# Designs tried in a protein design chat: VH-VL binders against q0atu2. Part 119

Target 1, 119 residues: q0atu2
Amino acid sequence: MLDKKARIRTSREYRNVFEKGKRLSGRFLIIYYVENALDNNRFGFITNKKIGMAVIRNRIKRQLRAIVREYQGQVKNKHDIVLVARAGIGKSSFEGMEKDYIAIMKKAGLFARNANKID
Short names: E, the ipSAE of ESMFold2; O, the ipSAE of OpenDDE; V2, 0.75 times the mean of E and O plus 0.25 times the DockQ between their complexes.

## First folded at step 6 (VH-VL)

Design m10 (framework fv_ivicentamab_arm2)
Fold by ESMFold2-Fast, scan of step 6:
Structure m10 (fold): chain C 119 residues (1-119), chain A 119 residues (1-119), chain B 110 residues (1-110)
Amino acid sequence: as target 1 above (119 residues)
Amino acid sequence: EVQLVESGGGLVQPGGSLRLSCAASGFTVSSYAMNWVRQAPGKGLEWVSIIWEGGYTDYASWAKGRFTISRDNSKNTLYLQMNSLRAEDTAVYYCARGLSEPGYSFDLWGQGTLVTVSS
Amino acid sequence: AYDMTQSPSTLSASVGDRVTITCQASQSIDSWLAWYQQKPGKAPKLLIHKASSLESGVPSRFKGSGSGTEFTLTISSLQPDDFATYYCQQYDSYSYPELTFGGGTKVEIK
């Protein structure tokens, strides 16, 4: 579970990310992201009916929150990020979702570069 | 005109080092995922390394520890530092621009620069 | 890293022929596959991304299809400009950061 301050909660906040943010798609995930004026990151999660029944959508949401929580320390500060699950995500493994998340976050430039590997 | 031009290839002794350059024009390298791909004479294509928009880098397993990808945004130039070169590193090295979704298919390639590791 | 097996390695064809090249992934890659054309002494040129999305400026005679582990590139009516080597490439996030190319298919004149 993510802390309340790290969650996008209102329709207006989601709208701001969709309207002003950049979009990036992976195999199972789409992210929308924009820099915020806060001192922390906030995450939103969207699972639509194309994914499957409520039981499946709720499982996906829980797993995505767990993935985001695990990698929270690597995300560049001061961003609002919305994860939208694509229709095919219901057939994905946890590892598959995790790898997709890492790939798109790195592509977006939202993961901090590892200092031990810089040259 | 949108183009990539590689340079720095040549003959090098086994165990030696070589730095390749890739000058971009008509676009900004920091706005794309930039890659190095190589091709041994008469052989197929082999991915070497990527640098994402945010500066995060990744490498083929055989390239880790020997090759370093970098960029100089002020010069709009991509680099590949190659150390501990072996005969099997002999190849034409291409720099390539990644497509925006998800950044691994390459819509723009340089002409290539030949690296020969021999004596 | 996923193995990408491309077949045939060489095919001989005449202008006007329908040419089909296949690419098989050792594991499912969904639709994360690109096709390239390479002429002797030249850099590869992207033809198709995401299995079936034709690049701007690429002739409509080129068609990509497939999903999962089996993919095809079809040239519906071969032109003189199409004699080249063709490569498939997977870029599935499950294999990240690894990406693999097929061994290539050389399309030569009969």
Scores: ipSAE 0.030, ipTM 0.685, lowest interface PAE 7.0, mean pLDDT 87

Design m11 (framework fv_ivicentamab_arm2)
Fold by ESMFold2-Fast, scan of step 6:
Structure m11 (fold): chain C 119 residues (1-119), chain A 119 residues (1-119), chain B 110 residues (1-110)
Amino acid sequence: as target 1 above (119 residues)
Amino acid sequence: EVQLVESGGGLVQPGGSLRLSCAASGFTVSSYAMNWVRQAPGKGLEWVSIIYESGYTDYASWAKGRFTISRDNSKNTLYLQMNSLRAEDTAVYYCARGLSEPGYSFDLWGQGTLVTVSS
Amino acid sequence: AYDMTQSPSTLSASVGDRVTITCQASQSIDSWLAWYQQKPGKAPKLLIHKASSLESGVPSRFKGSGSGTEFTLTISSLQPDDFATYYCQQYDSYSYPELTFGGGTKVEIK
């Protein structure tokens, strides 16, 4: 579960990340990310109908939030980051999504060195 | 024109250390994920380590704690610091440039430098 | 990590032969597989990435196919320059950070 302040909530805020941010693709995830003017990170989550029915999409969203929360201590501060689930994510394990997230965040340079995972 | 040249290999006793260098020409190492791959005499290829575009690093499980990958952007050079060397580390060590997709294949390789660990 | 099983380990062939090399992943890697050619005393050379995408300058007789867990490299009409050892490599993000090579297939003159 992520705290309210750590979530991107409005359509305008999502649009800002998509329009001004950088994009990076992984196996199961795409991230869009941009520096913000706040004192904290904010995360957004998008699961479209290509993934499956609402029950599957909601499960994926919960699992992605859990992954993001687990590693939020490693993420460089002052970023808005949107995770977009790719169609194939519905067949992935939790571990597979977690590994893809870590790989993308390292590639993007969004992980701080020597940061601890929080749980 | 685009080239990688390794150096620093040689004969070392078990428990010893070596630092390998990989000088790049015709491109900038900080713009790519750079890798070390090794090959024991008469054996297959084995991935050792990566330094991502961001500067974050990862290692093969057997290399973690003994090997350190780094780069010097001012010298356009990649390094591999190898400590606590064992006989099974005997191999030709190649530096290789990662072709970014989501993961990495290797589109450019150096000629390799031989490391022999023997008493 | 993902095991990459390459077969055969050695094959003997004549110029003009059709040669097929197989690579099997222990788990699905989608299409994230590359093929390399290595001649004695030389560094590997990338032939194919993303299972079937031929690198610039690589002859059209080389073809990659497959997805998921089973992949093939086919040389449709073997030339003298093709006698070499071939390696597959998976680079699926699911296996990060580990990048795994197959054991290699040596294509020898009959």
Scores: ipSAE 0.068, ipTM 0.716, lowest interface PAE 4.4, mean pLDDT 87

Design m12 (framework fv_ivicentamab_arm2; at its last look DockQ between E and O 0.20; V2 from the best seeds 0.00; counts 0 for: pae E 9.3 > 2, placed apart)
Fold by ESMFold2-Fast, scan of step 6:
Structure m12 (fold): chain C 119 residues (1-119), chain A 119 residues (1-119), chain B 110 residues (1-110)
Amino acid sequence: as target 1 above (119 residues)
Amino acid sequence: EVQLVESGGGLVQPGGSLRLSCAASGFTVSSYDMNWVRQAPGKGLEWVSIIYEGGYTDYASWAKGRFTISRDNSKNTLYLQMNSLRAEDTAVYYCARGLSEPGYSFDLWGQGTLVTVSS
Amino acid sequence: AYDMTQSPSTLSASVGDRVTITCQASQSIDSWLAWYQQKPGKAPKLLIHKASSLESGVPSRFKGSGSGTEFTLTISSLQPDDFATYYCQQYDSYSYPELTFGGGTKVEIK
């Protein structure tokens, strides 16, 4: 679960990120991201019908929210970030999605240098 | 033409330090994930470190705490600061451009610079 | 830990021969494997990425195949320019990277 303040909620807010943001693609995820004028980060999640049936899309959405929540302390402040699941994500494991998220966030420069995770 | 040219290698005593440089031409270093890879005389290739497009850095486990990767965008140059050098660090050091899929194969390499750690 | 075992370490071949080099991963890396060619005194050159994708400018006699844990580089008709050392490299470990290379295979003239 993410706090209400940490969620992108409206179509207008999603549209802003897609139109003005930068885009990076991973193996299972695409992120769109833009700096905001707030004191906090906000996240959005998109799972389209091409991924599979509603039960699959809902599972993926829950798992992505869990991943984002786990790593939220490592994300640089003041960004709106939208995660878009690619068609192939239904074949991925939780670990596969997590790896992809970490890699994309590092490449985007959205992770702070002092990550909380040890590996 | 795209090119990478390393410099700064030489003879150094155990416990000493060296800073390697890698000058890029024909492309912008800050737009890529840049790497250092080394090769001991007569031995195979060994990955050392990466600086991601967004500025985050990662290191081989044996390199953490001794080696620091950095770049200077105004000079279009990549660096490797090497401290507490050991005989086992003797190698040709290559800078290499990452072809991000994510994860990295290396599509462009410099000619290498030889570092010899000996008393 | 991704250990990459490459075999053979050395092979002798003649121009026109079919040459096969094998790379074995200690755990599944899907298709995240690259092949490099290195000539004496030179930097490595990328031949193949994502197990089977041939790099621009690389001759079609080079072919990569495999997935999971076993991978193969094949040179269908060896040319004089192909006498070199070849390395595989996994890049499945990309979130907390420890990119690993095989030990190399030296292809030398018979």
Scores: ipSAE 0.699, ipTM 0.881, lowest interface PAE 1.2, mean pLDDT 91
Fold by OpenDDE, look of step 7:
Structure m12 (fold): chain C 119 residues (1-119), chain A 119 residues (1-119), chain B 110 residues (1-110)
Amino acid sequence: as target 1 above (119 residues)
Amino acid sequence: EVQLVESGGGLVQPGGSLRLSCAASGFTVSSYDMNWVRQAPGKGLEWVSIIYEGGYTDYASWAKGRFTISRDNSKNTLYLQMNSLRAEDTAVYYCARGLSEPGYSFDLWGQGTLVTVSS
Amino acid sequence: AYDMTQSPSTLSASVGDRVTITCQASQSIDSWLAWYQQKPGKAPKLLIHKASSLESGVPSRFKGSGSGTEFTLTISSLQPDDFATYYCQQYDSYSYPELTFGGGTKVEIK
């Protein structure tokens, strides 16, 4: 589980990311990201009903949290990052989600130079 | 009610340039992945380029450097800038809407526009 | 990008025949495969998505099956309106590869 300090939790925090952040779309994910004034990164997760039933949405969130947790130590500091699940993610494998996350984070330039688990 | 209409095709000399347009109606292009797919006379379908919902672009390996996909949200129009055209680029060029749910497929196609590269 | 091999390239059949078209991927693409129908001078039409799901309005005589690396499109009883060229199309489930179409199968009158 992600530490509380590593989570975007309030509507205000989400709104800030959406309004001031950059947007990049992957196959399964859209990320919104913006620099923060903290010493740590914060992650948010959004799924909508287009993804599927609540059971599916909850599964997707769990999977995305697992992926983010796995790679969080390799992400550049001082960023708020919101992951929005795209409609097709419900049909993807976990490995597919993971690779999509890695790919989109690379495209966004959000991995640290010393990252070694993203090759 | 939803449709795509390509335009801009024609005859061009080798080494020349051409810009294709794809006007969308009934939906917003910026809300979807949009693609260009071409088909040489009597041949199969070949993917050219994609602009994702978020605005990130990608290309077939052979298209990189010569082709540029873009969109004008105010005009709800997709574009393909083609430079350094070759005889083998002769084809009908289709714009196609990408759908990531369920799976990934092209659910909407234009009628196509013919590009002929010949001296 | 994964290679897509479609067979046969040409198929001669009669009305009422059972027709089978095969698409092979070089690597597993799970169920991320679509089938299209194209008639001369027309844009392709999406028939099947996610390997086996029929698009709205597509006759039930069309059936998609398979997963992983082997896929088939079956027309249970060929109708006059079905003479056309068919294409499979994949999008890798694991990365951002190039989108790939099969070489196509032309179904013509015997």
Scores: ipSAE 0.016, ipTM 0.698, lowest interface PAE 5.6, mean pLDDT 90
Fold by ESMFold2, look of step 7:
Structure m12 (fold): chain C 119 residues (1-119), chain A 119 residues (1-119), chain B 110 residues (1-110)
Amino acid sequence: as target 1 above (119 residues)
Amino acid sequence: EVQLVESGGGLVQPGGSLRLSCAASGFTVSSYDMNWVRQAPGKGLEWVSIIYEGGYTDYASWAKGRFTISRDNSKNTLYLQMNSLRAEDTAVYYCARGLSEPGYSFDLWGQGTLVTVSS
Amino acid sequence: AYDMTQSPSTLSASVGDRVTITCQASQSIDSWLAWYQQKPGKAPKLLIHKASSLESGVPSRFKGSGSGTEFTLTISSLQPDDFATYYCQQYDSYSYPELTFGGGTKVEIK
């Protein structure tokens, strides 16, 4: 689980990221990201109904939160980051989601420069 | 106006190496999922590898460990490094552009480059 | 990886015929299937994606159908330009990392 202050919670906060942020696509995920004025990162998660029923969407959100939590110490501070699940994610493995997240976060330049331990 | 042009094919002995290039024009390769697909003479299509917009890569099981897909964004060019070549790798090699959403169908193809692996 | 079985391998038909080509996946791929047309010496051309969505510029006589494990491509009235080889392709992420094609169906003049 992420701390309350590390979560994007309101529609206004989500809209700010979508309207002012950069977008980058992976195999299973799209990230939107923008610098914030806080001293910490915030993460948001979007799963829409086309990926499956609520049980499936909730499972995917839990898996994505676990992945984000595992790597959160390596993410540059002061960013709002929204992870959008692509339609095909419901048939992905946890490891597949994890590899995809790492790749897109590296390409976005969101991992800290001294993150030599990230795979 | 949108084009893919493969090059680098030729005759190679078994066990040899070859690097294929795919130059793109009219679009940016790093904004799409890019693929290699091969076709042995008189035979069907066989997917080889993909590099996703985010930089994550996948390979056919028979290609993993021998082939490496990469891109050079400054040259707008996709590559396939092929090592430990075998006679059964003889084929026309196509590069193909994938749609990012819904993902993985190929809407743009090059005309291919022939690789012949022969003693 | 999912196996894709395409049949028939060769089909003889006349102009005006209704032609049906089948593609069978070894496991459910939902609707993550594409159809391609290839003429001799040419690169493949995408006809249909997501089982039934027709690509821009593709004639309406082409129809894709099916979901799960069984898919068909139908040409409602075969035209001279339609004599070619047709391939199905699955792109379901559960076959990670595999993206596989069927063996092809050559549609020949009778």
Scores: ipSAE 0.007, ipTM 0.597, lowest interface PAE 9.3, mean pLDDT 85
ESMFold2 (binder alone), look of step 7: mean pLDDT 89; pTM 0.914

Design m13 (framework fv_ivicentamab_arm2)
Fold by ESMFold2-Fast, scan of step 6:
Structure m13 (fold): chain C 119 residues (1-119), chain A 119 residues (1-119), chain B 110 residues (1-110)
Amino acid sequence: as target 1 above (119 residues)
Amino acid sequence: EVQLVESGGGLVQPGGSLRLSCAASGFTVSSYYMNWVRQAPGKGLEWVSIIYEGGYTDYASWAKGRFTISRDNSKNTLYLQMNSLRAEDTAVYYCARGLSEPGYSFDLWGQGTLVTVSS
Amino acid sequence: AYDMTQSPSTLSASVGDRVTITCQASQSIDSWLAWYQQKPGKAPKLLIHKASSLESGVPSRFKGSGSGTEFTLTISSLQPDDFATYYCQQYDSYSYPELTFGGGTKVEIK
């Protein structure tokens, strides 16, 4: 799980990202993101009923948090980022979600280009 | 004052190549979603390509493999390299800046540069 | 990619008229639609984004409405500067990465 300070927790904080942030869509994920005035990144996660039953939505949220935590060291500092799961994500594999996350973060300029570069 | 100024259009034979340039003033191209959109004479608008903040790119299916979008941050300039040109590529080519909130609607356009593919 | 159908293709109007242009998407795009104005020999200019949000400097006589699959651009009292071709554009995330424009509607003087 992400550290307490790395989580977007209040509706006001989510609203700020949606109203002032940029949006970028991937296959299974949409991200909204904005620079913050903090020393760290914060992440939010949204799943809706179109994805499926609560068991599926809770699995997706856990898997997305795991992916975000794994790659947090590659994320450009001082950003609030909200991940919104698209309806089709329930049929995706963990690897599929991970690849989509990496792709959209790179496109947004929030990851170093060639994050998976082979030496 | 923010503006986009295009150049590099002209007459080219089928199978030929051409590189278009789009010089930006008043903002930094690497901080936006930059796009190429074209318009055949007397026809409607058609999206060609995008370069994201992170430097990753996407293309219309018919442009993939023939066209390459790029940018030079030191010159604050966007490019479109067009290879294997066909008569149906004849169009005015516009560079356009994507809005920060959705990233995909275009709030700033260049004046366009005409590309004519003909023998 | 979604088909975007505009109607009418051409309309004739007089200064002071109320003009309505319709744009239909082949699938729901929520509110992810923009409207552009293009004058002959000029680049398009963004009028409205997210279906109904006016761009800075756009006169209040321009109004966008709709969601899902049916959208409308209305000019409440046509002015001489409004004779132009208008385009809708979808930018829904489900059509990623393709962006699709409507075929355009030419508003010409009666």
Scores: ipSAE 0.008, ipTM 0.632, lowest interface PAE 8.6, mean pLDDT 85
Fold by OpenDDE, second read of step 7:
Structure m13 (fold): chain C 119 residues (1-119), chain A 119 residues (1-119), chain B 110 residues (1-110)
Amino acid sequence: as target 1 above (119 residues)
Amino acid sequence: EVQLVESGGGLVQPGGSLRLSCAASGFTVSSYYMNWVRQAPGKGLEWVSIIYEGGYTDYASWAKGRFTISRDNSKNTLYLQMNSLRAEDTAVYYCARGLSEPGYSFDLWGQGTLVTVSS
Amino acid sequence: AYDMTQSPSTLSASVGDRVTITCQASQSIDSWLAWYQQKPGKAPKLLIHKASSLESGVPSRFKGSGSGTEFTLTISSLQPDDFATYYCQQYDSYSYPELTFGGGTKVEIK
């Protein structure tokens, strides 16, 4: 599980990202991202009923957290990043989600220069 | 007042190269998804390339290897380097700004610049 | 790549007519579909984004609808200023497929 300090947890924190951040849409994910004043990145995850039943939503959330954890060390510092799952994600594979995450993070320029395992 | 102004079009021989420019005013190009879209005479619109806020670039499959999109933030200008030009590349080339959200629809267009590839 | 089939290619209509243009995607693109209007010698103009969101300044007679693979642009009452070519564009292309425009629909005077 992501460290608590690496998680967006409050409504206020989420609102800040949505209001001040940039948006980028991927195949399965939409990310909102904004610089923070911290020395670490924070991640948030949003799933809605359009994805499917609660069991599916929870599965997707777990999968996304796993993906984020895998690449966390390769993301540029000082960012709040919210991942919003798109409706079609429920039909995607884990690998598909991972690929989409990598692609969208590349497009956002959020990977560090020395990032690996993202090709 | 926001505006895009393309330049650099003209007559070029097959196999030749040409670099188009798109000068932006009223907004910062690096804050948007910027695109090139072309239109052959009497034909439809065809997406060529995109550069994202983070600097990531992408291309139409047919454009890969011959076209390069870039920007100069200090000049607030978008570029399209075109190499190995062919007759079928003859078109009006537009620069277009991606909508801030979600970023892939084009809410601002230049007037276009004509590129004619002919012997 | 996503295929975008736009129909009809050309339609003739009169002022006051109801005009419907359709765009079909080869794969679901959710609501990531835009509509453009282009007049001869001019750059395209964005009319609608996200399938149904009307751009500022666009007359309410323009309506976008649909989701998934089927989309429509409707002009409830055609005005003289509406004779033009219209294009749909999908932008649910994160990597490959590419951003793709429909083939266009020329709305001309009957």
Scores: ipSAE 0.015, ipTM 0.701, lowest interface PAE 6.2, mean pLDDT 89

Design m14 (framework fv_ivicentamab_arm2)
Fold by ESMFold2-Fast, scan of step 6:
Structure m14 (fold): chain C 119 residues (1-119), chain A 119 residues (1-119), chain B 110 residues (1-110)
Amino acid sequence: as target 1 above (119 residues)
Amino acid sequence: EVQLVESGGGLVQPGGSLRLSCAASGFTVSSYWMNWVRQAPGKGLEWVSIIYEGGYTDYASWAKGRFTISRDNSKNTLYLQMNSLRAEDTAVYYCARGLSEPGYSFDLWGQGTLVTVSS
Amino acid sequence: AYDMTQSPSTLSASVGDRVTITCQASQSIDSWLAWYQQKPGKAPKLLIHKASSLESGVPSRFKGSGSGTEFTLTISSLQPDDFATYYCQQYDSYSYPELTFGGGTKVEIK
């Protein structure tokens, strides 16, 4: 369960992330991310019809929210992050989605507890 | 002209340290996933380290704790700090640019700089 | 780390021959595989990424195929410029923090 304040809710907010943010792709996920002027992180979730029927897309969204919630304490504050599920995600396990999320967040430099510093 | 030029190689005694530089021109190093790859004389290619666009880093298991990858955006230059050098670290060291998304395949390479670890 | 086994380690061929090089991954890497060409004394050159996507400026005689654990690089009609050492490289997200290259295949004049 992500708090309401931790969700990107409006089309304008999604548009801002897509237009001004950076993009990074993983195996099952694409993230778009930008620093915000708030005191918290916000997450958005997009599942395309290519993934499958509504029941599958809704399951994927629930699983992604659960993953994001589990790791939200590691995410650098003040970012808007949109997760876009790729077509192949429907065949992934929960663990597979989780590993991909961790990998892309580390690559983006969005985890606050990285062992290495930015130079 | 898009190019990478390595420098800083040379003869070093076992246990010594050396810092390699890789000067980029025609593109901005901070916008790519930058890598170091080495090749021992007469042997194959071996990946050493990566610095992601977001600044997070990863290393080959044998390089962790001894090697540090970094970049200086103002100089558009990539670095590899090598400590506790061993004879088996003798190799030509290449810097290489990762293709955008996912950034692990290398579309641009420098000419390489030879590091010889011997007494 | 995923082991990458490349075969053969060396092959002798003549201009005009069809040459096939194989790369096997110890676990599935989907299509996350690149092929490189290296000539003596020079840096490697990217030929193919994502198993089958030809890099700009690379001749169409080079073809990559495969997915999962078995991949091939085919040169349909070998040219004098093609005598070189070829390397495959996996870059599956699950294998990071370590990328791995195959052992290389040296294509020599017969």
Scores: ipSAE 0.014, ipTM 0.614, lowest interface PAE 7.8, mean pLDDT 85
Fold by OpenDDE, second read of step 7:
Structure m14 (fold): chain C 119 residues (1-119), chain A 119 residues (1-119), chain B 110 residues (1-110)
Amino acid sequence: as target 1 above (119 residues)
Amino acid sequence: EVQLVESGGGLVQPGGSLRLSCAASGFTVSSYWMNWVRQAPGKGLEWVSIIYEGGYTDYASWAKGRFTISRDNSKNTLYLQMNSLRAEDTAVYYCARGLSEPGYSFDLWGQGTLVTVSS
Amino acid sequence: AYDMTQSPSTLSASVGDRVTITCQASQSIDSWLAWYQQKPGKAPKLLIHKASSLESGVPSRFKGSGSGTEFTLTISSLQPDDFATYYCQQYDSYSYPELTFGGGTKVEIK
């Protein structure tokens, strides 16, 4: 699980990302991201009922957290990043999600220059 | 002033191909969700395809495999490649810009370009 | 996939009349509905987004309401410039991209 300090937890924090951040859409994910004033990154995860039953949504969140955790050290610092799962993600594999995450994050320029796990 | 200008429409035989262009001015197409929407003569509006900020593309179920949306950022132009055209593809084709949030309503439209598929 | 049922297909009205157009979705789309106005030979014009948010420059006589599966566009007092075809359109940024327009409602002069 992601460290508590690495998680977006409050409605206010989520609103800030949506209102002031940038958006980038992928196959399975939409990311919203904005710079923060902290010395660490924070991640948020959003799923809705369109994705599927609660058990499916929870599985997807768990998988996305695993992906984010895996690549966390390679993301540029001082960012709040919200991952919004698209409905199609329910039919995707973990590898598919991971690939989409990497593609979106690359396109957004959120990986550090010395990132070495994203190819 | 912001505007969209479609071009490339015309008469084509069944089975033929055609590429439409949509030149944008006053804004950057790569920053928006850009769409193609068509309208058969005397009929309603039908969504065809979308290209997101990151370049990912989606299509109406009926359009998959025959239509390809793309853009050239250097030209600030949107494209629609249409293959294996059928008589029922006859329509005015509009390019439309999605609102920044959430991006699925269209606040800017071109004048449209007529595509006629006939033997 | 979403099915959008728009009614009526055609309505005749006079200047000054109150006009109501309905759009029904096969499943809940929250407030992700837009309304467009289209005149012959012209591109559609966005009137309302997010079910009730009026676009800039659109007269206040246009009102969008509803949520979930039932939506309504109301013109409180029809003006000569309002004779046109209107379309509802559903969208959901979190779902598969199957944008759907209603069948349209032609508002014509009585």
Scores: ipSAE 0.407, ipTM 0.853, lowest interface PAE 1.6, mean pLDDT 91

